VHH binders against q9rw55. Designs and how they scored, part 43

Target 1, 281 residues: q9rw55
Amino acid sequence: PQVEQLARQKMWNLAERFVAGESIESAIQAVQALERDGIAGNLDLLGEFIDSPAKCTEFADDVIKLIEAAHAAGIKPYVSIKLSSVGQGKDENGEDLGLTNARRIIAKAKEYGGFICLDMEDHTRVDVTLEQFRTLVGEFGAEHVGTVLQSYLYRSLGDRASLDDLRPNIRMVKGAYLEPATVAYPDKADVDQNYRRLVFQHLKAGNYTNVATHDERIIDDVKRFVLAHGIGKDAFEFQMLYGIRRDLQKQLAAEGYRVRVYLPYGRDWYAYFSRRIAETP
Short names: E, the ipSAE of ESMFold2; O, the ipSAE of OpenDDE; V2, 0.75 times the mean of E and O plus 0.25 times the DockQ between their complexes.

## First folded at step 14 (VHH; framework vhh_7w1s_2)

Design x35 (at its last fold request DockQ between E and O 0.83; V2 from the best seeds 0.00; counts 0 for: unsure alone 64.5 < 65)
Fold by ESMFold2, look of step 14:
Structure x35 (fold): chain B 281 residues (1-281), chain A 116 residues (1-116)
Amino acid sequence: as target 1 above (281 residues)
Amino acid sequence: QLQLVESGGGLVQAGGSMRLSCAASGSTFRNAMYWHRQAPGKQRELVAGISGDYTAYDDSVKGRFTISRDNTKNTVYLQMNSLKVEDTAVYYCAANLLRGTWYDYWGQGTQVTVSS
């Protein structure tokens, strides 16, 4: 209890650079500060222990409150959600609560001209998430819902191509889950090369592309690629983490690139960062 | 309320200099501010940007143009030296994410004409 309180206080001193606090108000203030620097926000309400349908719906309600508050503050809502956190999975009646909740969230965002990004989780959810992404694009349009592809998965190049009919807005990431070599590249060099392939193929297909990385070599490769192919800065954006390489974020913004920054917030920040500290020395 | 007003344009001989000013009012004076230009028959293009202490320039103007700001006057400047005929354009001051989207607030522009 006393040790836990001291650990929480010490952890916040470390985390405050990377987390936009616990409240909607603090998250909105953080986005507004970024926007003054020419940098957009990607809001992510942290959720832990969402272990019942009721809690999944409560979480979705909280995301909707965030979207409403962002709009009221003059921010175009841009929110990332994990479908598992809002109830992905069919119940005994064949109903998927996650899809139901995603519809509510995306409808609210669309009302305000906003955007919902469907995070990709571990490899076992890729098929259902892409199926639901296709459904949701059909219902709401590609300008209001996007998803993520992970360059460490062998399947991602094929998945990217299979979605081209949607003209999809996709965030390209390397991947953050522990995946077996049967589905994911074990070597960083292969992951990085596949990342470039995903980004370049998506740009060349004429689709809006989110280049989510802090890897300056890849960022420079993208800059060279778009110049060489006459691709405008309105066709893509760089995405980065709150508090990491703020110098690079501002430099890219000054260069006229679109820059968006991931902003986690919520009461569950402590549990979230406790796991991250336990996972890395 | 919300204003970006460019001034300082005009006619100048090639090789000359001029300074553009962009006076901002209300919340339009931000840490990030931008100069764009549009030449006849061309699309609008970014010339220079600033975000806090970070500045950037289009390659065609590097070493010749300097973006700067005066927080006391809520004004951003573009100092243009060694002007060339191809610098002829309407120059616009812009804000980014002021209304929730990219490059969503612009001044009326000021004409710069460089004669040979």
Scores: ipSAE 0.816, ipTM 0.939, lowest interface PAE 0.7, mean pLDDT 91
Fold by OpenDDE, look of step 14:
Structure x35 (fold): chain B 281 residues (1-281), chain A 116 residues (1-116)
Amino acid sequence: as target 1 above (281 residues)
Amino acid sequence: QLQLVESGGGLVQAGGSMRLSCAASGSTFRNAMYWHRQAPGKQRELVAGISGDYTAYDDSVKGRFTISRDNTKNTVYLQMNSLKVEDTAVYYCAANLLRGTWYDYWGQGTQVTVSS
């Protein structure tokens, strides 16, 4: 903790590139700045140290405050949450706490025409997350809640197909967790190929698709694909991380594509930043 | 509500040049802006876009058209050089304000006619 504190002080100047500040206000300002460039925001309150039911509920409350602040600032709320952060797997009063808190969050977002993305976590949480996602879509509508599929998992194509009845909004990512070869492609080439399959199948099915990648080859493939199949630019969006390939973000916006930037913010930014440093040489 | 007003259209001979302007009403305007066009019997199509300092063009106009903006004047421009008959269309200015949603504001359009 002491080392972290010292590192935080010295590393903030570098971290600010990837983190939209520590406060709600700074996050809102970051979104407003992006919107001037035709880029929408996806807010993510960083909460990596949530380890109790009480903290999960508090975290959910903070997310609700974020939604309120976004609305007050004239921003349509768009927030990503990890269900583990709000209590997934913890039973309270005979119901999953994550589900309970997610309902609160989504209800608030829906009130303002907003959208909540349930971020996908490690492979052990995929089944429960998708089940809860289905439940929540049934309760709030696919226009207000989405989820994420990770292309490095063997199961993801099947998962995508199984959700078609919901006409779901799905964010496609390559993968964020270290997974064993028993459940995930170990080779990048296979992950990339499966990524394309996920995106293309979801688009062909007529579902709103979030293409969350910085891979220009894949981005170009998507551009060609939608053109070839007569899919409009309003049928999907590109998503990117805050501070990464800002040039490409603006270029895509200039080209008329929908672009949304994932904006992590909060006091617990150090862990996130450390990961970004590790991932981005 | 944001209003966009196009100007600068008219009749021009093939090979000629024309500059379109789009004036935005209101205070300082910095948002991404676009030019679209619609020819008779055809769908409206994106011609050029600008986000910050980044510009993009349809392949049909690349190298001939230039989109630019003057934020001090709340105006976006489309410089059209080496005009072709197939460039004949109503040209529309569009702004993406993203007030939390994906939507565009549109001007009334300005007719550009390129004669052979």
Scores: ipSAE 0.870, ipTM 0.950, lowest interface PAE 0.5, mean pLDDT 93
ESMFold2 (binder alone), look of step 14: mean pLDDT 81; pTM 0.830
ESMFold2, fold request of step 15: ipSAE 0.579, 0.796, 0.799; ipTM 0.863, 0.931, 0.930
ESMFold2 (binder alone), fold request of step 15: mean pLDDT 81, 81, 81; pTM 0.829, 0.825, 0.831
OpenDDE, fold request of step 15: ipSAE 0.863, 0.852, 0.857; ipTM 0.946, 0.943, 0.943

Design x36 (at its last look DockQ between E and O 0.03; V2 from the best seeds 0.00; counts 0 for: pae O 4.3 > 2, placed apart)
Fold by ESMFold2, look of step 14:
Structure x36 (fold): chain B 281 residues (1-281), chain A 116 residues (1-116)
Amino acid sequence: as target 1 above (281 residues)
Amino acid sequence: QLQLVESGGGLVQAGGSMRLSCAASGSTFRNAMYWHRQAPGKQRELVAGISGDYTAYDDSVKGRFTISRDNTKNTVYLQMNSLKVEDTAVYYCARSLERGTWYDYWGQGTQVTVSS
């Protein structure tokens, strides 16, 4: 227990550039610092594996408290959630608990003009997440809820097109889950090319597009694409991770691009960071 | 009231120089500050931005204009050299982001007129 506490302190010295601490107060302070640099925040409350229905609802309550605190601090709430963490796949009284909790979270965000992004998880959850996304957009409007598509999945181009009637706000990511080659491109070059296709098709369709990457070649390609197609800087944003390439974040902000930074926080940061440094090929 | 106040505009001959100032009050002065301009009949466009040590410029003014700041005076500047007739516009100072808004305070603008 004493050894773990000392290791936790030493690990924090390494982690603090990538995690906004344990508390709502520290996360809000981090967003406020970013906003002074012309950069918006994307708040993400960290949680361990949350399996029981009661813990899922408790986590949703904590997200609502975050939304309330952000609003009280003069920050427009922008929060990412994983539907599994709030009960997706757990049936309660004839309804999916994740959908029930997502309604509560999005309703609170909408009350304050905020936005909830539904993170995409492993491939087995894509169908249900997109179905629930469609339901939630119908209930709250596309200006208050968005989702994520992953360029490493073969299905993502088709999924993108299938959602165009919603005029959806989508975050394009490459993907971070271990996926078999039956559903995902194994080669980085194919993932990167599909990433460009997803971004360009979504922009050309006139939908708000979140370009979540640190890859400068892709960022430069996006800049050239929007110029060539007369797409204004108000139609998209770049998104990056807290603590990674702060130079690029500020440079893009100085250029007048919209930049948003993912800001993980919470008491579970130690487990989060330990898993990140433990991951190897 | 939080305010941005531009000054320094006027008439200048092509090839000349001019410096615009933007005085910020209270918490309006931020690490990220911007200059925009609007020519008659055209939409407002970004000219230069600064965020900390990082600066950026529209291609049409690169090498001729310099954005800078004086933190002791809560002031941001736009030094404009080698002025062209095409630079004629109303120039606006802006600061970004409050409650999710990228440009939440604008100055009233200062007219710059470049004559041939």
Scores: ipSAE 0.678, ipTM 0.891, lowest interface PAE 1.3, mean pLDDT 89
Fold by OpenDDE, look of step 14:
Structure x36 (fold): chain B 281 residues (1-281), chain A 116 residues (1-116)
Amino acid sequence: as target 1 above (281 residues)
Amino acid sequence: QLQLVESGGGLVQAGGSMRLSCAASGSTFRNAMYWHRQAPGKQRELVAGISGDYTAYDDSVKGRFTISRDNTKNTVYLQMNSLKVEDTAVYYCARSLERGTWYDYWGQGTQVTVSS
């Protein structure tokens, strides 16, 4: 903690590239700036140290405040949450707290025509997350809640297929967690290929697809694929992290593609920033 | 090993027409063929593709450009009509094994300049 405190003071100047500030106001301003360039935002309140039911509920309340602030600022709310942050796996009164809080959040977003993305976490949470996702889609509609699939998991192609009946909005990512070889491809090449499969199958199925990658080769493959299959630019979007490949973000937007930037914000930015440094040498 | 060689580029006035050719050699002329272009200061963009009898075009060239192929000559063509200044670019030919799949071979490109 002490090291973190010292690092936070020194590293903020660098971290601001990847984090949209510590406050709701700064996050909203960042989204507004992106929108001026034809780029949409995906807000993520950083909350990696949530360890009690009470804190989960408070976190959910903060997310709701974010949604309200976005709406008040004339921004269509688009927020990503991790269900663990809002209480997944914690039972309160016979209900999963994560599900309860997710309902609150999605309901608020829906009120303003917004969208909530349920971020996928490690492989141990995939089943429960997808189950809850299905439930929430049933309650609020696929236009208001989505989820994420990670291409490095062997199961992901199957998971994608199993969700087709929902016509779901799914963000495709390569993977964010350290997973064992028993559940995930250890080789980058396999992850990349599986990524393409996920994206292409989802697109071909007619589902809205979020292509969340900075890999230009894959981006080019997607461009070619959609052209070859007569898929319109409005049927999917590219998603990228805040501060990463800004040039590519703007370029894709200029080419007429939908682009959405993932904007983490909050006081607990250090852990996120540290990961970004590690991932983007 | 497949080699792709573009030809037919040059200078043309706006409103004019030009026909590009891409000759494939060294391998069987199978698969999907594409035309890309890269304008100065811009990234390379997909223009048109052909797979069997299926053709596809970027919106910016629909109605003006036509992609075709002659399997007996192992050649893919891009007929460009009603050319605009913004069509100025280096045009590249590319191949993929299957429709919509990744590219495995590229040509060196041919310069197309459309003057006002």
Scores: ipSAE 0.028, ipTM 0.426, lowest interface PAE 4.3, mean pLDDT 90
ESMFold2 (binder alone), look of step 14: mean pLDDT 84; pTM 0.871

Design x37 (at its last fold request DockQ between E and O 0.67; V2 from the best seeds 0.79)
Fold by OpenDDE, fold request of step 18:
Structure x37 (fold): chain B 281 residues (1-281), chain A 116 residues (1-116)
Amino acid sequence: as target 1 above (281 residues)
Amino acid sequence: QLQLVESGGGLVQAGGSMRLSCAASGSTFRNAMYWHRQAPGKQRELVAGISGDYTAYDDSVKGRFTISRDNTKNTVYLQMNSLKVEDTAVYYCARSLLRGTWYDSWGQGTQVTVSS
């Protein structure tokens, strides 16, 4: 604990580029700063792995506090959550705790015209996450809850198609987890190509699409695609990580594209920061 | 909402230059700003945008138009050089919403007419 504390203190100067602080207040300020440049925010409360139902509920409560704070600050609430962090897989009173807590969170967001993105986790949670997503879209509407698809999974194109009846808002990512070759493309080229397929098909279907990537090649391909197909700039958005390619964020904003930045915050930022360093040395 | 007022439009000969201004009143703004135009019988189109120090232009005006801002004067500008007849339109300035690059405030527009 002492070593971690020291590391946290010493590394914060570096981490602050990628993490929007430890507090709700700092996170809100970071969003407000981005908004001045015409860039929207996506807030993510960082947390450790949670195995206690009570702790899952507390985490959900903290997310609700974030939503309240955003609203109070005049910001449209936009928050990403992992269902595992709020109790997915835990049964409480005959219902999945993750679903119960997600319902609470989305209800609060909806009250303020906000949006909740259910982040996709490892491949073992895809089915349950999509099922719960469908349930929640039915209850709250696609304008208030979305989810994420990962292009490195073989199944993702099929998953996207299976959700078309919901007219869903979906964030497309390449993938964040170490997955076996039995379920995911091991070759980056295949992941990239599948990413394009996901984005293009979702756009063509007329669904709101979040293009979450820093890959300029893909970004350019998307620009060309939407131009060629007469898709307006208001039909999708680019999403990027806080502190990464800030130049590109502003450039895209200047070009009139919708840009949203993913802002992780919270005390448990060290793990996230460590991953960022590993990915972007 | 921010009140935006365009000025500087008028009649100009092809090849000429014109400078448009968009002044914000009531409060100081620092947000991303944009110029749009609408020609007769056509849809409104984005011409130029500025976010911080970053600028962007529609391909049709690249190399000819320059968007800039003076925060001390709470004004955004569009310098238009080498004007063409097809640049004839009503020009509008717009401010992006805090929540994204969609717009919450528009000016009334200023007519720009380029004669051959």
Scores: ipSAE 0.861, ipTM 0.946, lowest interface PAE 0.5, mean pLDDT 94
Fold by ESMFold2, fold request of step 18:
Structure x37 (fold): chain B 281 residues (1-281), chain A 116 residues (1-116)
Amino acid sequence: as target 1 above (281 residues)
Amino acid sequence: QLQLVESGGGLVQAGGSMRLSCAASGSTFRNAMYWHRQAPGKQRELVAGISGDYTAYDDSVKGRFTISRDNTKNTVYLQMNSLKVEDTAVYYCARSLLRGTWYDSWGQGTQVTVSS
């Protein structure tokens, strides 16, 4: 009890650069501080142990409360969710709780002019997530819902092209899941090249592009690409993690680029951060 | 309610200098502020930006223009040296994320005219 209490307090001293605390209020204050620097927020309520339909719906309710609180505080809501966390998967009657909960979340965000990004998870969920993304764009519009493509998957270039009819807002990431070489590039150089291809093709297609990376070589390549092709700074944004390279975040903001920062928060921050530390040798 | 008011514009000879000021009225001065300009027949373009201690400039003005701020006066400045006829434009002070979008707050602009 005393040891656990001390460990949690010491862990917070490390985590506070990377996590915006446990409460909606602390997350909102962190976004407001970013906005004073010319940087937008991407709010993410942490949920590590969502193991029942009831908990999935409760999590969705908490996301809706976050959206309401952000709006009340003068922040245009921008929230990322994982469809698995809100119940993705068909029940015995063919109903998908995740889709039902996503509709509720996106409807609330749209009411306030906000945006919901559907995170991409492991490769086995890509098909269903893209199908549900199509459904949700059809219902709410591409201004209010986006998704993610992962450059380490072979399929991602084809998926990007297949979505162009939606004029979609897509976040491009490299990928963080352990995937077999049958579906994902094993070599970092191939992942990085495919990342550039995804970003450049999406920009050339005239779609809003989120460049989620801390890789300065890729960031510089994007800057050169948009200059060479007459693409305005209003067609894309850079996205980064809270507490990582705050110097670069502010430098990009000073240069007039759109910058958005991923901001995790919630009571599960301790479990989240502890697992991240335990995964590092 | 935050208002941005530019001042300091006018007529100047090529090679001369001028300092623009942007006073921000309201509760707190933001850490990020921007200068844009719109020349005759051209689109509005970013000239300089500041976020905290970080500054940046368009290539056409690097080494000639300096953005700075004075938090005690809630004012951002654009010092313009070695002015060229091509610098002739209306100069606007701007900021972002007042209502959740970029460049959602602008001043009314101040004219800078550089004569040969």
Scores: ipSAE 0.784, ipTM 0.920, lowest interface PAE 0.8, mean pLDDT 90
ESMFold2, look of step 14: ipSAE 0.746; ipTM 0.912
ESMFold2 (binder alone), look of step 14: mean pLDDT 86; pTM 0.884
OpenDDE, look of step 14: ipSAE 0.620; ipTM 0.867
ESMFold2, fold request of step 18: ipSAE 0.634, 0.642; ipTM 0.875, 0.878
ESMFold2 (binder alone), fold request of step 18: mean pLDDT 85, 85, 85; pTM 0.877, 0.872, 0.875
OpenDDE, fold request of step 18: ipSAE 0.650, 0.855; ipTM 0.873, 0.944

Design x38 (at its last look DockQ between E and O 0.85; V2 from the best seeds 0.00; counts 0 for: pae E 2.9 > 2, grease 24.6 > 24.2)
Fold by OpenDDE, look of step 14:
Structure x38 (fold): chain B 281 residues (1-281), chain A 116 residues (1-116)
Amino acid sequence: as target 1 above (281 residues)
Amino acid sequence: QLQLVESGGGLVQAGGSMRLSCAASGSTLRNAMYWHRQAPGKQRELVAGISGGYTAYDDSVKGRFTISRDNTKNTVYLQMNSLKVEDTAVYYCARSLLRGTWYDYWGQGTQVTVSS
């Protein structure tokens, strides 16, 4: 803990590139700054040390406060949450705590015309997450809750297809977790190809699609694809991480594409930052 | 409330030049700005955009049109050179993304007519 504290102090100047601060206020200001460039925000409260039902509920409360603060600041609430952070897998009063807390969060967002993205976690949580997603879409509407599919999983194309009846808003990512070859493509080329398949199929189905990637080749392929198929720029958006390829973010915005930036914030930023450093060439 | 007012349109001969202005009132113009145009019987289309100093253009106007802004004057410009008959349209200025809304403010438009 002492070493971490020292590291946090010394590395904050570097971390601010990838983290929108520790407070709600700093996060809101970061979103406002992005909006000046025609870029929308996706707020993510960092909470990596949530290990009890009580902490899960508290975390959900904090997310609700974030939503309220965003609304008060004139920002349409858009927040990503991991269901594990709000209690997925924990039973409380005969119901999954994650589902209970997600309902609270989405209800608050909906009140302000906002949107909640249920982030996808490791492969062991895919089934329960998609099930809960379906339930929540049924209760709140696809305009207020979305989820994420990861292209490195073999199952993801099937998962996408199985959700078509919901007309869902889905964020497509390559993958964030270390998965075994039994469930995920080990080769980058296969992951990239499956990514394109996911995006293109979802777009063709007429569903709102979030193309979450910094891969310029894929971005260009998407641009060509939508042009070829007569898909409007309002039918999807590009999503990128805070502080990564800021030039590309602004360029895409200038081109008239919808761009949304994923903004992690919170006191527990060190772990996130460490991962980002490892990923940044 | 922000108001956008376009000016500078009119009649011009093919090969000529024209500069459009979009003046903002009621608030500072600091957000991403765009020029759109709509020809008779056609859909409105994006012509040019500016965001954080980055500019982008539709392929049909690349090399001929330039979007710029003057924050001191709270105005965005569209310099149009080598105008073609097919550039004839009503040109609209638009601001993007305030309060989570894409293209939340539009001007009333200015007519640009390019004669052969």
Scores: ipSAE 0.733, ipTM 0.908, lowest interface PAE 0.6, mean pLDDT 93
Fold by ESMFold2, look of step 14:
Structure x38 (fold): chain B 281 residues (1-281), chain A 116 residues (1-116)
Amino acid sequence: as target 1 above (281 residues)
Amino acid sequence: QLQLVESGGGLVQAGGSMRLSCAASGSTLRNAMYWHRQAPGKQRELVAGISGGYTAYDDSVKGRFTISRDNTKNTVYLQMNSLKVEDTAVYYCARSLLRGTWYDYWGQGTQVTVSS
């Protein structure tokens, strides 16, 4: 018990670089520090085992509190949420609870000129998430809600094209879930090539594109692509993780690129940090 | 309210040097700061930027221009050496990010004219 408590305290000393603390106050302070370097924040309240409708609604309430606190601190709210955490797949009163809670969250963000990004989860949720994304863009506008496409999924190129009528703000990621080869590319080279296809097609379509990667080769490819096609720096941004390649974040900002940094926070940081460490050598 | 005031522009012969200053008032000058320029008939272009001690330069000015910051004076500088006629432009000081918004806050500009 004392050994376990000491181990958790020692683990926090290692994790604090990658997590913006446990409280709203610490998360706000971390965003303010980034903004002093010309870097924007992407706030994410960490949650674990949110499975009951009541807990889903409580989590949504906590996200709304975060949005209110960010605004009160002079920060334009930019928050990522997982629809599963707010009740996606739970039918309440004839409507999906995740959709109901997402409306509440996005409405609050919109009140302050903010933005909510709907994270993409495993492949089984892609259809419902994209359908709910389409509904929410129709209700709030593409300036206040976006979503994510994952380059490791075979379907993502088709999904990207299917959403063009919305002029959507999309974050392009490689993917972080364990997916079978029936739905996802097993080889890194194919994932990376598809990542470039997603980014370049989205840029060429005239849609705001979030290039979420630490891969300098892909970053350099994007720089060359936008120069060659006359695409301004106001049409896209680079996104990176808190604590990873802070030097590259500042260098890109000094070059005049838009840079946004993902800031996870909350008492459930241990699950986040354990996964983060398992994904890096 | 943030106010950016550029100074130090003027006429200079090719090969000469000049230092531009950008003084900020109404806000702290701790954010990423930039120098842009706009030549007659051309689009405004980024010349130099500074963020957290990291600096970047347009290829046309690398090795000749240096951006720096003095936080005690709330001022950003652009030291311009080996000036060329092509450097003739109005130079603007800018701040990129304001309160989580991609917002370019600009000064009024200072004219630099290089002749030879």
Scores: ipSAE 0.423, ipTM 0.802, lowest interface PAE 2.9, mean pLDDT 88
ESMFold2 (binder alone), look of step 14: mean pLDDT 85; pTM 0.875

